# Designs tried in a protein design chat: VH-VL binders against q9usg8r228to453. Part 4

Target 1, 226 residues: q9usg8r228to453
Amino acid sequence: IPESAEWMNHLLEKVWPLINPEMFSSVADQIEDVMQASIPSFVENVRVASLDQGSHPVRVVSIRSLPSGEASESFSEKQASEAEHKDEPEQQRKQFYNFELCLAYHAKPVEDATSTSARASNLHLRIVFYPGIKGTVGFPLPIWVEIKGFVARIRFRCELMPEVPFLKNVTFSLMGLPELNVSAVPVAEGGVNIFGLPLISKFVNDAISAAANEYVSPKSMTIDLS

## First folded at step 20 (VH-VL)

Design g4
Fold by ESMFold2, fold request of step 25:
Structure g4 (fold): chain C 226 residues (1-226), chain A 123 residues (1-123), chain B 108 residues (1-108)
Amino acid sequence: as target 1 above (226 residues)
Amino acid sequence: EVQLVQSGAEVKKPGSSVKVSCKASGGKFSDYWISWVRQAPGQGLEWMGGISPDSGTAYYAQKFQGRVTITADKSTSTAYMELSSLRSEDTAVYYCARESYDFWTGTDYMDVWGKGTTVTVSS
Amino acid sequence: SSELTQDPAVSVALGQTVRITCQGDSLKWYYASWYQQKPGQAPILVIYGKNNRPSGIPDRFSGSSSGNTASLTITGAQAEDEADYYCNSWDSEGDHYVFGGGTKLTVL
C-alpha cells in the first residue's frame, strides 16, 4: 500500500463511525427502486429500511494521480490550444485535478450464534419483504443483509477554486461495475432456511450492482461543494 | 504541430547504459505525462514506464524496476530515459509518447509519439 | 493477469469489413485505446475510449467493448489500412499500462 493511502486509512478509522447514516439515504432509495422493479409475483413489495456503514471502515487500496490540466481536455480542444499555452501561468485558468481511488471493503468475521447487534459493526442493509399478492396486506418480513466485501475503482474530476475549501465541483465515475459480495444473515430460527438466504443474497447483490451501473463510466455524477 | 523529438540512434556494448532524450514542442509540457515504450525487432510494443513532469514522479513497469531511470526537465521540455546494465535483449526501438486522459470518454491514451530511437546492444 | 491477447494476424478483402479483438482482465475495468503502426513508423492513435476517433482518422474505423473484450472494426477496408494494430489499456493491478501483442492486418 502506498504511504499516502495509509494516512487516509488512519483518518477513515476515526471518521467512519461518525458519519451520519442518513447521508446514504439516496443510495438506499436507488437500491429500493431497483428491487421494486424486480420483485417476483409472490412478493407484494420490498423496501430498504436502512443502510448503515457500521464502525468497520472501508480501506483505500490505492490512490493514483491522472493527467490533469491541458492533458485532460477533450482531444479536439487539446489540438486547437496546445501551442498557445506553454508559457501561461497555471493559476490563471480553470484548474481540474484528476485521480483514481481503489477502495476495498472486507467485513470482520462474527462468530456463530452472535446477535445482529454484534454484526452492526459491519456495513449492512435492513430490507423488508412483504409476501403476498398485490391488493392484499402482507406481513413484513425483515431481512438483515451484510456486505461481506466489495472492490470499487472510482475516478474523480475535481474543479478547484481559489476560495476555501478550494473545491467547487467534484465529478465521479465508477470504472467498471464494482465487485460485490453480499450475504443475507440468519435472523430467525427455522424460517431462514425456508426463505432461501442465498437467493435473497443474489437478489440484493444484483440490485446493488444495477444501481451502481448508473455511475459506470462514461456515466458520471457531479456534486457541487461550493 | 505538437512534436516529440528523440535523440539519435545508439550502439552500445553489454553492461553499459544508454540515455535517450525526448524533447516536446507545442502544448503545455508539465501537464502531460511522458511514457516510454520499446519495440524489439519483429516484436510488439512494451510499456517501460513514465513520468509526470509537473510532480517529477516517475513510475516503472515491474520488469524494468531498478534498471530504468526516467527524468524530466521542465525548463527544456525534455524527458529522459536511462537504461542500465544493457543486455543483447535490450536491442530495440525506444519510443516516447505523451499520455492524455479524457474523463468523459473514460480512457487513457497516447496521442503524440516520437519517431523512436534505435538502440543496438552488441559485443 | 494484466495481459492483453490479440490474434497475431487477420486478413480482409478490399472493401470488406474486419474486426480485430483484444481480450484481458484490465478491460473489465477500463476501455481500450487502439494504435495503428506501419512498417518503420511510430504508432498512431486510431480509437480511444469505447468508440472515439481522433481528428483525421477515417470514419470506417470504429471500436466496441463488451466484458473483457475490446474490438476494432474497419468497414470497407482500404489498401492503406494494411498495418499492425495494438490495443492498450490502463492496468490498475500492475504496471499502469499494458499493450496487446499486436495484430497484423493484411488487405487482399
Scores: ipSAE 0.522, ipTM 0.792, lowest interface PAE 2.5, mean pLDDT 83
Fold by OpenDDE, look of step 21:
Structure g4 (fold): chain C 226 residues (1-226), chain A 123 residues (1-123), chain B 108 residues (1-108)
Amino acid sequence: as target 1 above (226 residues)
Amino acid sequence: EVQLVQSGAEVKKPGSSVKVSCKASGGKFSDYWISWVRQAPGQGLEWMGGISPDSGTAYYAQKFQGRVTITADKSTSTAYMELSSLRSEDTAVYYCARESYDFWTGTDYMDVWGKGTTVTVSS
Amino acid sequence: SSELTQDPAVSVALGQTVRITCQGDSLKWYYASWYQQKPGQAPILVIYGKNNRPSGIPDRFSGSSSGNTASLTITGAQAEDEADYYCNSWDSEGDHYVFGGGTKLTVL
């Protein structure tokens, strides 16, 4: 198991920076939706400008194989399936591969906190706040949200097919809410450090957590790869 | 109906080894995992380890690492648990259980249990 | 290693409701499974997931979870419900299954 994790981590180190950030657009949209639904009274609007994974990869802490096939179904479904397919050849059954990953991310320490490029090496979210306080000029306030760290446990169910890429779909579910540590930093030099308000950091953290909650077991997401 | 039939009671001396078998009937042996759980007299349940018969991959509780070996024979639908360097503290009922997981509920469970094998370690 | 903690013993009057609680860090991430064990018998799965009952388990058994806790509730306890109850969960930190210490339920 440790060797497998190491192998995966080496692969991730190579592949992670090659991933198009647009792959996370759906996640960004979900975060935005949650934020917009829970904006403070003094904020008119909030937008997620981007979610970028940077070049510093997540790490696989552990991998666990899970029972495949019918064993992954609910008890009732499994019983029903066993009853219905008792006489069907094994070859006609859908094949699944199930596994669980424990992922951990720790941001690389940035030597120069003012360096955007250095910050961009880490997983980050760019958010734009539009203040809505009476009497204030409603100018956009860009915020840099650095993901300092997270730990997530994710179960995967892969439906296999005989044709390339051998994956028909992948379903994933979070085992509990990820442990998340985020830090918000103003992007604009000389701007009002609105980040001094513990409220904003909390807002962002809560929004991300709420977004993540949409994938927490028994909720799941299926990606069709066909 | 799926059943797990375990081997009979064992009496062993300290320092010896015991191998308990668990034969599955009535189901697809390769679709499930087999876990081994023991229970000392008057004590609670203790998970020892498990195996995926399909892959042959076994995993163990740290407490028993290096002392327990779990194997499976798909052809006979039988799982085995061998415990070496037996001590008096190893006196217990040893259960095999079918381990499954529900992806939709996000839960692991053991839905079928053997009747248990009593292992007595005495000088 | 993560532990699951249960009260060692609880009592319930016949026909009354009792809740057995399990607590542990692993429960923050995983649902528990619950097992009933009567003297001289193998454990029986009674609840798994959020609130799932295997076939043959009476509907008076129910499950719930909150935070780092899982609970088994018996609504309308029957005499035959007198047994030891164990919670179980996977612990990803230790890569092992963990059982609670068990709760002896006495029906009065």
Scores: ipSAE 0.633, ipTM 0.848, lowest interface PAE 0.9, mean pLDDT 89
Fold by OpenDDE, fold request of step 25:
Structure g4 (fold): chain C 226 residues (1-226), chain A 123 residues (1-123), chain B 108 residues (1-108)
Amino acid sequence: as target 1 above (226 residues)
Amino acid sequence: EVQLVQSGAEVKKPGSSVKVSCKASGGKFSDYWISWVRQAPGQGLEWMGGISPDSGTAYYAQKFQGRVTITADKSTSTAYMELSSLRSEDTAVYYCARESYDFWTGTDYMDVWGKGTTVTVSS
Amino acid sequence: SSELTQDPAVSVALGQTVRITCQGDSLKWYYASWYQQKPGQAPILVIYGKNNRPSGIPDRFSGSSSGNTASLTITGAQAEDEADYYCNSWDSEGDHYVFGGGTKLTVL
């Protein structure tokens, strides 16, 4: 529904910068965990210092409703459920709302790459590499990772309840790995680019993808809102 | 057992309209979508559009946008597909299918099909 | 608009294994559903999701996916498996369902 998407995007433009970056802390932690698990031998540690959404919002490309039928794990179970619940009052049935969102993000071009404020308008990660041979910690190397763009397709299953906020829980699943493009730049001017920026970008991209893979269908995550 | 019963064969003149019905029995009509798929003689399946009977929202393939109208009557558990400005190329078997979604498998599928309605467009 | 492509025809000897493959960009994101259609009959869902079979579908039917492809495999083809097979997927770019062109399976 194109009109609904536009409406949502206008709202999102207003709400996006108001979102507390701490809401993404879990995502940051997951990315960090994956990074740490895949650290090259010449790196002692990697930390995600921050994940910030900036002020430039994601865009809803499309939204569609999906059938709200009781999602069953098996076709047989679904058929059985349909047969068994024919006589149950509608009021006793859990209500679900299913929908799909396609989200796209495109970073706003930054004219001055040295401007932290300009870069901060975009979705970004600040990561810190600790170079060193295992057991030796070198000086931290701060890296700015700009999310240049991504496209994600997400399906949601909402369990409805009659009490405010009318959502008991939300389950989401990614439809495939999101398309992702990231760019990494050193924060410190004098920092020896020990790691080729492309390598770092790839590392981060792979890490984010790996983290995202944990939510790719048929995997899912449920958030309890009760 | 869930069944989709479609209306009978139609013979139409070019430029006219046809309305095909699809009545669902044996299930909760509002829990599913109804899709319309056609198949020209000797050709493959072509999705035309679908409707959520519960919300009344219909979606159309771009190819048929403006020429196809899909509606549903919840009270009778019946979906309708109306195709206007008929052409010879519209000669096909038109199927209604129950569109289901399984969140846990992450898949859309059409699990129940009507037997099809043959629409012949001839001068 | 995303297109799903299939080989128009494949053959398999009785009791042998055949794989029908569907290819398209939409399959990068979505699982395919597979439909069997015999002459003069409506399509029948045979596989959906990663590898899910509806009730009544023999276990010789299986599904798989890789990259931008989805495959239907019949392990131990039977004479009754001779039919047209169509893959289907949602295309979020076009907001429509897309069918493959169909594959005619001949059992020899």
Scores: ipSAE 0.736, ipTM 0.882, lowest interface PAE 0.7, mean pLDDT 90
Fold by OpenDDE, fold request of step 25:
Structure g4 (fold): chain C 226 residues (1-226), chain A 123 residues (1-123), chain B 108 residues (1-108)
Amino acid sequence: as target 1 above (226 residues)
Amino acid sequence: EVQLVQSGAEVKKPGSSVKVSCKASGGKFSDYWISWVRQAPGQGLEWMGGISPDSGTAYYAQKFQGRVTITADKSTSTAYMELSSLRSEDTAVYYCARESYDFWTGTDYMDVWGKGTTVTVSS
Amino acid sequence: SSELTQDPAVSVALGQTVRITCQGDSLKWYYASWYQQKPGQAPILVIYGKNNRPSGIPDRFSGSSSGNTASLTITGAQAEDEADYYCNSWDSEGDHYVFGGGTKLTVL
C-alpha cells in the first residue's frame, strides 16, 4: 500500500464504525429491488432487513489522480473546445477533479460463528425470504449474509465549487464488476433449510453484482452535494 | 492541430545519459499528461513513465525506476525524459505521447504522438 | 505485473473481417486502447473505450471486450490496414500502462 494511502486507512479505521448504517439504506433498497426482480418461483418475496458496515473497515489499496480539465473531456468535446473555446476565459470553466480509488474489504475472521456480536463486526446483510407460491406467504426465513470480501475500482469526477464543502457534485463509475465473496448463514436454528446456503449465497452474490452492474463504466451515478 | 515535436536523434556512449524533449504545440498543455514510450528495433511498445505537467507528479514503470527522470515545463509546454546509465539495450525510438482520460467512457488513451527520437547507444 | 498478450501475427484477405484479441487481467477492469503502427511511423490511436473511434479513423474499425479480453475488429480489411496493432491498458496492480506484444496484420 502506498504511503499516501496509509493515512486514509487510519482515518477509515476510526470513522468507519461511526458511520450510521442508515447511510447505506439506498444501497440496501437497490439490492432488494434486484433480488425481488430475480426471485425464484418458489419464493414469494425477499427483503433486505438491514445493511450494516460493522466495525471492520474497507481499505484503500490505491489512489490515482486522473487528468482533469480539457484532457478529461470526451474526444468530441475536446475537438469542439479546441475549435470554439480558445478564447473563453479560464475563469468561467467548471473545475473538476478526477481520481481513481481501489477499495478492498476482507472480513475479519470470526472465531465464534454463533456470536452475533462477532459477526456484526463485519460488513453484513440481513435478508428475509418468504417462501411460497405466488399468492401464498410462508414463514419468514431470516438469513445472515456475511460479506467475506470484495475489491472495487472506482473512478470519481468531482465538480468543484468555491463554496463549502467545495464539492458541487460527485460522479462515480465502477471499473468493471467488483470481485465479491459472500456467505449466507441461517439466523434461526429451527428454520427449515428450504434453501441451500450455497444457493442463497449465489443468489445474493448475483444480485449484488447485478446491482453493481448499473454503475459499471460507461454507466455512472451522480450525487448532488449542493 | 495539436502536435508533439521531439528533439533530434542522439548517439550516446554506454554509461552516459540522454535527455529527450517533447514540445507541445496547440492545445492546453497543462491539462494533459505526457507519457514516454520506447520501442527497440523490431520490438514492441514499452511504457516508461509519464507526468502530469500541472502537478509536476511523475510516475514510472518499475523497470526504469531510479534511472529515468521525467519532467515538464509548463511555461514552454515541454516535457523531458532523461535516461541515465545508458546501455546498448536502451537503443530504441523514444516516443512522447499525450495522455487523455474520458470519464464517461472510462478510458485512458494516448491520442497524440510525437514522431519519435532515435537514441543509439554504442561503444 | 499484469501482462497483455496478443497473437504475434494474423492474416486477412482483402475485404474480409479480422479480429485481433488482447488478453490480460487488467482488461477485467479497464478498457483497452488500440494503436496502429506502420513501419517507420509513430503509433496512431484507432480505438478506445468500449467502441470509440477517434476522428479520422474509418468505421471499419471497431472494438469489443469480454471478460479479460479486448478485441479490435476490422470489417472489410483494406490494403492500407496492413500494420502492427498494439493494445494498451492501465494496470492498477503495478500502477503502470501495459502494452500488448503487438500483432502484425498482413492483408492478402
Scores: ipSAE 0.762, ipTM 0.888, lowest interface PAE 0.7, mean pLDDT 91

Design g4
Fold by ESMFold2, fold request of step 25:
Structure g4 (fold): chain C 226 residues (1-226), chain A 123 residues (1-123), chain B 108 residues (1-108)
Amino acid sequence: as target 1 above (226 residues)
Amino acid sequence: EVQLVQSGAEVKKPGSSVKVSCKASGGKFSDYWISWVRQAPGQGLEWMGGISPDSGTAYYAQKFQGRVTITADKSTSTAYMELSSLRSEDTAVYYCARESYDFWTGTDYMDVWGKGTTVTVSS
Amino acid sequence: SSELTQDPAVSVALGQTVRITCQGDSLKWYYASWYQQKPGQAPILVIYGKNNRPSGIPDRFSGSSSGNTASLTITGAQAEDEADYYCNSWDSEGDHYVFGGGTKLTVL
């Protein structure tokens, strides 16, 4: 069932800039791991120096509730649950709540397309390439990578519990690969950054997509909150 | 074990309304959502709308918005679909179906169907 | 907005393999469910998700997905498999479920 999302978007506008970017460190590490696995031999290493959410939040495009309880169990579990749960108080049974979010992000245009300080308000990664033969030190080549936009559809399965904090765990999965638009942007000190920008953008786009693919349904991730 | 029993066939005049019932047996009625799907003679299946009996919240296909009202009565385990301002093209078999969801396979599906209610709209 | 497209009819020789396809933009995001309908009867679920079979559905039925396309495959078709087959998925653009137009399967 579709639900209104306006209140969540108002909350996100206030909260988003306050989030400590270190909360995204596990996402940055996954992207880094994928990139390191696919660098060419004339590049010694690649690192994600930072992932910063900026001040312009993602937007909740839609929320919809999904069937929960017996309706969300497997066929065999549904038959067992239908027989067993008829005689029990509601609170003795495991309780789940299922819903889907569609999230969209759009980078805002900035006054100076080449200035990294002007672009800090948008979701971005700072990536450092180290040219050279693998196993030797290379000169750092910092690249600013802006997320121009994305669309993701995420399903959540929340297991509830009767004691504070009332959430035992949350499992999520992506519905399909997110749509993703990434660009490496010019930097004043970056040297040949303009020549290689489309190649770098594609490399990063592919890395983020590959990291996301590990969570595409039926694959999932469970976060224990108890 | 689980069944959806629908009300009997109806013959209606254009401009009138029809209310079809769908009584569930088996399972926890409030946990399952009920969809309404119609099929005109010689045509395919067309989703009309559905309801969550627990919240009482209905949702509708855009084509039927304003003409269809879907309700549920938890005490009798019965869902209802009322279609107003009937036209001859509303002649169809109207099915109710139980909606289910499986997070681990990432799918929505309709696992139990009623036998259908034939509604004939004739001048 | 989004539509699910199926071929109106396909045929298969008894004992042979047939594939019924369903195409649409919603299948980029959501897996299809497949329903079998015999004349004068209500539909029944035969495949849900990518390739999940409800209890009581023969193992000759299978499903697959690729891109914006879902497929229902019947390996070793039997005479009782002659029916209409519908795909169904959620369409987030319209916030509703959509059915394909249906495929009439004839077993020769």
Scores: ipSAE 0.565, ipTM 0.808, lowest interface PAE 2.3, mean pLDDT 83
Fold by ESMFold2, look of step 20:
Structure g4 (fold): chain C 226 residues (1-226), chain A 123 residues (1-123), chain B 108 residues (1-108)
Amino acid sequence: as target 1 above (226 residues)
Amino acid sequence: EVQLVQSGAEVKKPGSSVKVSCKASGGKFSDYWISWVRQAPGQGLEWMGGISPDSGTAYYAQKFQGRVTITADKSTSTAYMELSSLRSEDTAVYYCARESYDFWTGTDYMDVWGKGTTVTVSS
Amino acid sequence: SSELTQDPAVSVALGQTVRITCQGDSLKWYYASWYQQKPGQAPILVIYGKNNRPSGIPDRFSGSSSGNTASLTITGAQAEDEADYYCNSWDSEGDHYVFGGGTKLTVL
């Protein structure tokens, strides 16, 4: 791991627990949408009640710079841009900085398996299933889903500007589908068959993966900061 | 149109060093990275290392770490690769190539290649 | 080290379709780029990304990827396509590029 990644990891240790979980609400909504499109026939509805980051941060495994400017345009644009910008002053061109992060997350083993506080320190989401057997049946089935780990590689394209804070927008893409391991447990001891939990874990894993697939290169998302 | 012009063939003795140049013309030299790739007679392509001219930061294949030095001179738009402690196994054609990155296709590639510099290591 | 594996040689009859494969763990994260090299010449980029062609490359060249495998396909092979073909990718475990061992394509 580079020294710059180590500094970022130290910063993340302090910042991660301070983040308001509601900042992840759009991610939770997208996962919910995927799950609702894929619910089994015996389930009327499914919701993501919460997504909480806990206190155990993701780790930056690596960071690397990528070619920027003319070298980061499409192949045809790059050929035209090389001809067009040959004599243009550098400060007149759009300025981009491209880089890649590799992020890894590993849930901390819970030494006291009965402690709800220890489990909450890891990244998790709460999911509620609503049976749809009959229109009058509305019994919620809450499920605690732990993110046991993931590995993601993300490329960022930052467009710079001369005004403070010097960052106009950020575009990102995932490089391949993240590696993802989730585990479902019931919130209460009763209500679900222990052998049904692997099916729920797979359903949630597939839903998160499908949501992530909407950002896998060549797809991307731009966040406007101007 | 970007072109990469490499220095001429070299004949070297074992234990010496060689420094191959790669001069870019066209485009903005500081915007793109230069890779060095070699090919021994009858063998495949072997990536050696690369450099970002803007930052001057070089990165190397593990096999060559400690023996290769890659530099760039922005004022002359020229990249250099220096290989030290030469052995007969270092006899090869040495290419420079422009590294490019297309965010919108998510791809790294080498689109412009020099014609190669033949380095022969012989006693 | 993250290795890219190619078959050493492949043959195709003139006018027929051939597929050259490249396999490695890094390809589940990164798209390969493909290079054609004729004897005594520098390599030429023929395919990058999943299926993108630089200008000047004939449309009989196409690419695909699935899992940890990338493929280069030549539809309607011509005599001039006889060459060595290399795949290339970033190493998912490190900070360097890796070339496959190369595939010699013979057009019969």
Scores: ipSAE 0.667, ipTM 0.842, lowest interface PAE 1.4, mean pLDDT 83
Fold by OpenDDE, look of step 20:
Structure g4 (fold): chain C 226 residues (1-226), chain A 123 residues (1-123), chain B 108 residues (1-108)
Amino acid sequence: as target 1 above (226 residues)
Amino acid sequence: EVQLVQSGAEVKKPGSSVKVSCKASGGKFSDYWISWVRQAPGQGLEWMGGISPDSGTAYYAQKFQGRVTITADKSTSTAYMELSSLRSEDTAVYYCARESYDFWTGTDYMDVWGKGTTVTVSS
Amino acid sequence: SSELTQDPAVSVALGQTVRITCQGDSLKWYYASWYQQKPGQAPILVIYGKNNRPSGIPDRFSGSSSGNTASLTITGAQAEDEADYYCNSWDSEGDHYVFGGGTKLTVL
């Protein structure tokens, strides 16, 4: 429904820069964990310094309502629930709102790629590589990872409650791995590109994908908002 | 047992409209979507559109946009599919199906089907 | 809009195993549901999700997926399994459900 997506996008444009980047700390940590688990042999360590959403928002490409499914998520559970709650007043039943979002992000082109401020307007990840063979730590290499774009399909299940904020639990699941395009650049001007940027980009891309895989259907995450 | 009972067979002239009904019984009508799927003789299944009776929101396949209208009456637990500007190619069995979603399995499915309504378009 | 492709016909000997495959870009994102249809009857859901069977569906039916493909496997085909089988998936690009072209399964 184009209209629904439109107002959401307007809202996102306003709210997106107001979001505290710390809200993404958990995501950053997960990415870091995956990176650390998959570091090349010539890298001693990798850290995620920050994940910042910038000011350029994701866009809702599409939104679709899904069946409410009050009682159960599985076929068998639904049947059981329908049988058990056949005579139960509707007001006493748990209420759910389910929907699917297709999100797309495209980084805003920056005129000066060397400008940190310009780059910061886009979704980005700051990581620090510690080159070295196991037992030898080299100088830290700060890397700026720009998210050039991604497309994600996410389904949500919201458990409603009559009390503010009217959401008890929100469960989300990714419909497949998001398509991701990232670019890595050194933060320091003149730094020795010890690592091929393409290799780093791939590494980061793979790490993010691996992290995202933990939420791909049938896997899901539930957040308690109560 | 949840059942979808569809209206009877229709014979229509080209250019006319047909409205098929699908009445749900034995379940929570508002908790599910109703999809309409047609099948021409000897052909495969073709999704036409669906509706959330609870919200009243309908979705249509692009092929049928502007020609099909899907509605639902929650009070009677009945979904309707109206197809206008009928052509001979619209001759098919039209099915309504209950569309459900399993969050844990991450899939949509149509678990209950009507018996189908045969619509014949002939001059 | 993405399409789902199926072999139009397959055959299996009684008691043998057959796999019906569905292929399409939408399957990269969504699990397929599978439907059995016998002549003159409405389709019946047989498999959905990764490998979920509705109540009443025999355990010889199973589902799998890989990449842009989904498969319905019948292990130990029975005579009553002779039918048309359709895969279905949501297509987010077109915002519509897509059915495969159907596979006619003959049990020999």
Scores: ipSAE 0.683, ipTM 0.857, lowest interface PAE 0.8, mean pLDDT 89
Fold by ESMFold2, fold request of step 25:
Structure g4 (fold): chain C 226 residues (1-226), chain A 123 residues (1-123), chain B 108 residues (1-108)
Amino acid sequence: as target 1 above (226 residues)
Amino acid sequence: EVQLVQSGAEVKKPGSSVKVSCKASGGKFSDYWISWVRQAPGQGLEWMGGISPDSGTAYYAQKFQGRVTITADKSTSTAYMELSSLRSEDTAVYYCARESYDFWTGTDYMDVWGKGTTVTVSS
Amino acid sequence: SSELTQDPAVSVALGQTVRITCQGDSLKWYYASWYQQKPGQAPILVIYGKNNRPSGIPDRFSGSSSGNTASLTITGAQAEDEADYYCNSWDSEGDHYVFGGGTKLTVL
């Protein structure tokens, strides 16, 4: 039977709310850096106050294996190896396992749009804009940004090792820019929501996309798990 | 040098089966996936399916699911494609190709192709 | 495949530059690879990834991609470049590979 992701999704439902949101602080900082480089002249500053995954997890849509070993070497390395036909013993090569995940996220409906605790169950960012010209007093304008949904395709290259936990490094790349839908909601005193702000939503969407672009293939990131 | 050597041309009747072989030389056979691609006369390329010889796992295009069986024999470095319940529209050249993946360029590609096996299904 | 769309035919004068395009939704996720096929022969890989050229392929062949479109460019086309050209990628919807319908390049 082809690969099934249902068991992984069940596990994610249990684990997702337990993850410390501070594990995403590096991502929040990258988004903040992009936004600060791109703010309009009538805004003095912008910050990402928090990024919180909520309690509704991403969904694994699919998983597939990719070729490994010699077949996953760079084209030039494969051509050289094939021309020689007498490479060194395989036991001296590092072992890798390659696979691809497709992840999807959809925010769950919130019946009480004025409830911050209900909206906090979805993936969101708290962003603070400081309107004004540089060098003058600006007032904070907090914006709640809800991730309505995304679709991402990610390839992983896992470096294996013989010692527990058997994974040394994981390198990942995004396959194309994620599809991303965000909605900015300024939460006013008294709990009244204002209709989503298209310009702010677009600015945040573009900033998240630009941050993600730093990981779009052939770019990558390596995480040391040993 | 790396090459894929395919079995010879076949003439078959409708309703029968054909089994095409693809013998690899050069490279580590078990590391490379093998794709099967066909081309009807005057038509374009059509991917049929593939196999990972290491795991023995085969993958099929929806159109061919249930009619195609792809296997590999690691001891002889040979992949096989069997197409059953042949129809006249299955008349084509059948290619095997070696699949590769390059993480650093972000693509899959077929770097070595067999010369093709002509299968003719005549009524 | 019908999912990846290519023009069926393109002409170029000897020594001129030609661009062959391939369009489809899968190309927003995956880079295309490009194959050249001459009559009676098996396809050969000419470009993989965005713009990577296998050894032995002339440097007049290059690739590019933007959005849902991949392109193969031949700068200074030669008579020997007359062939059919196919793009190929993973199908984002069907979990299998797909080929474009092919483009016949005629060198005038």
Scores: ipSAE 0.623, ipTM 0.814, lowest interface PAE 1.6, mean pLDDT 83

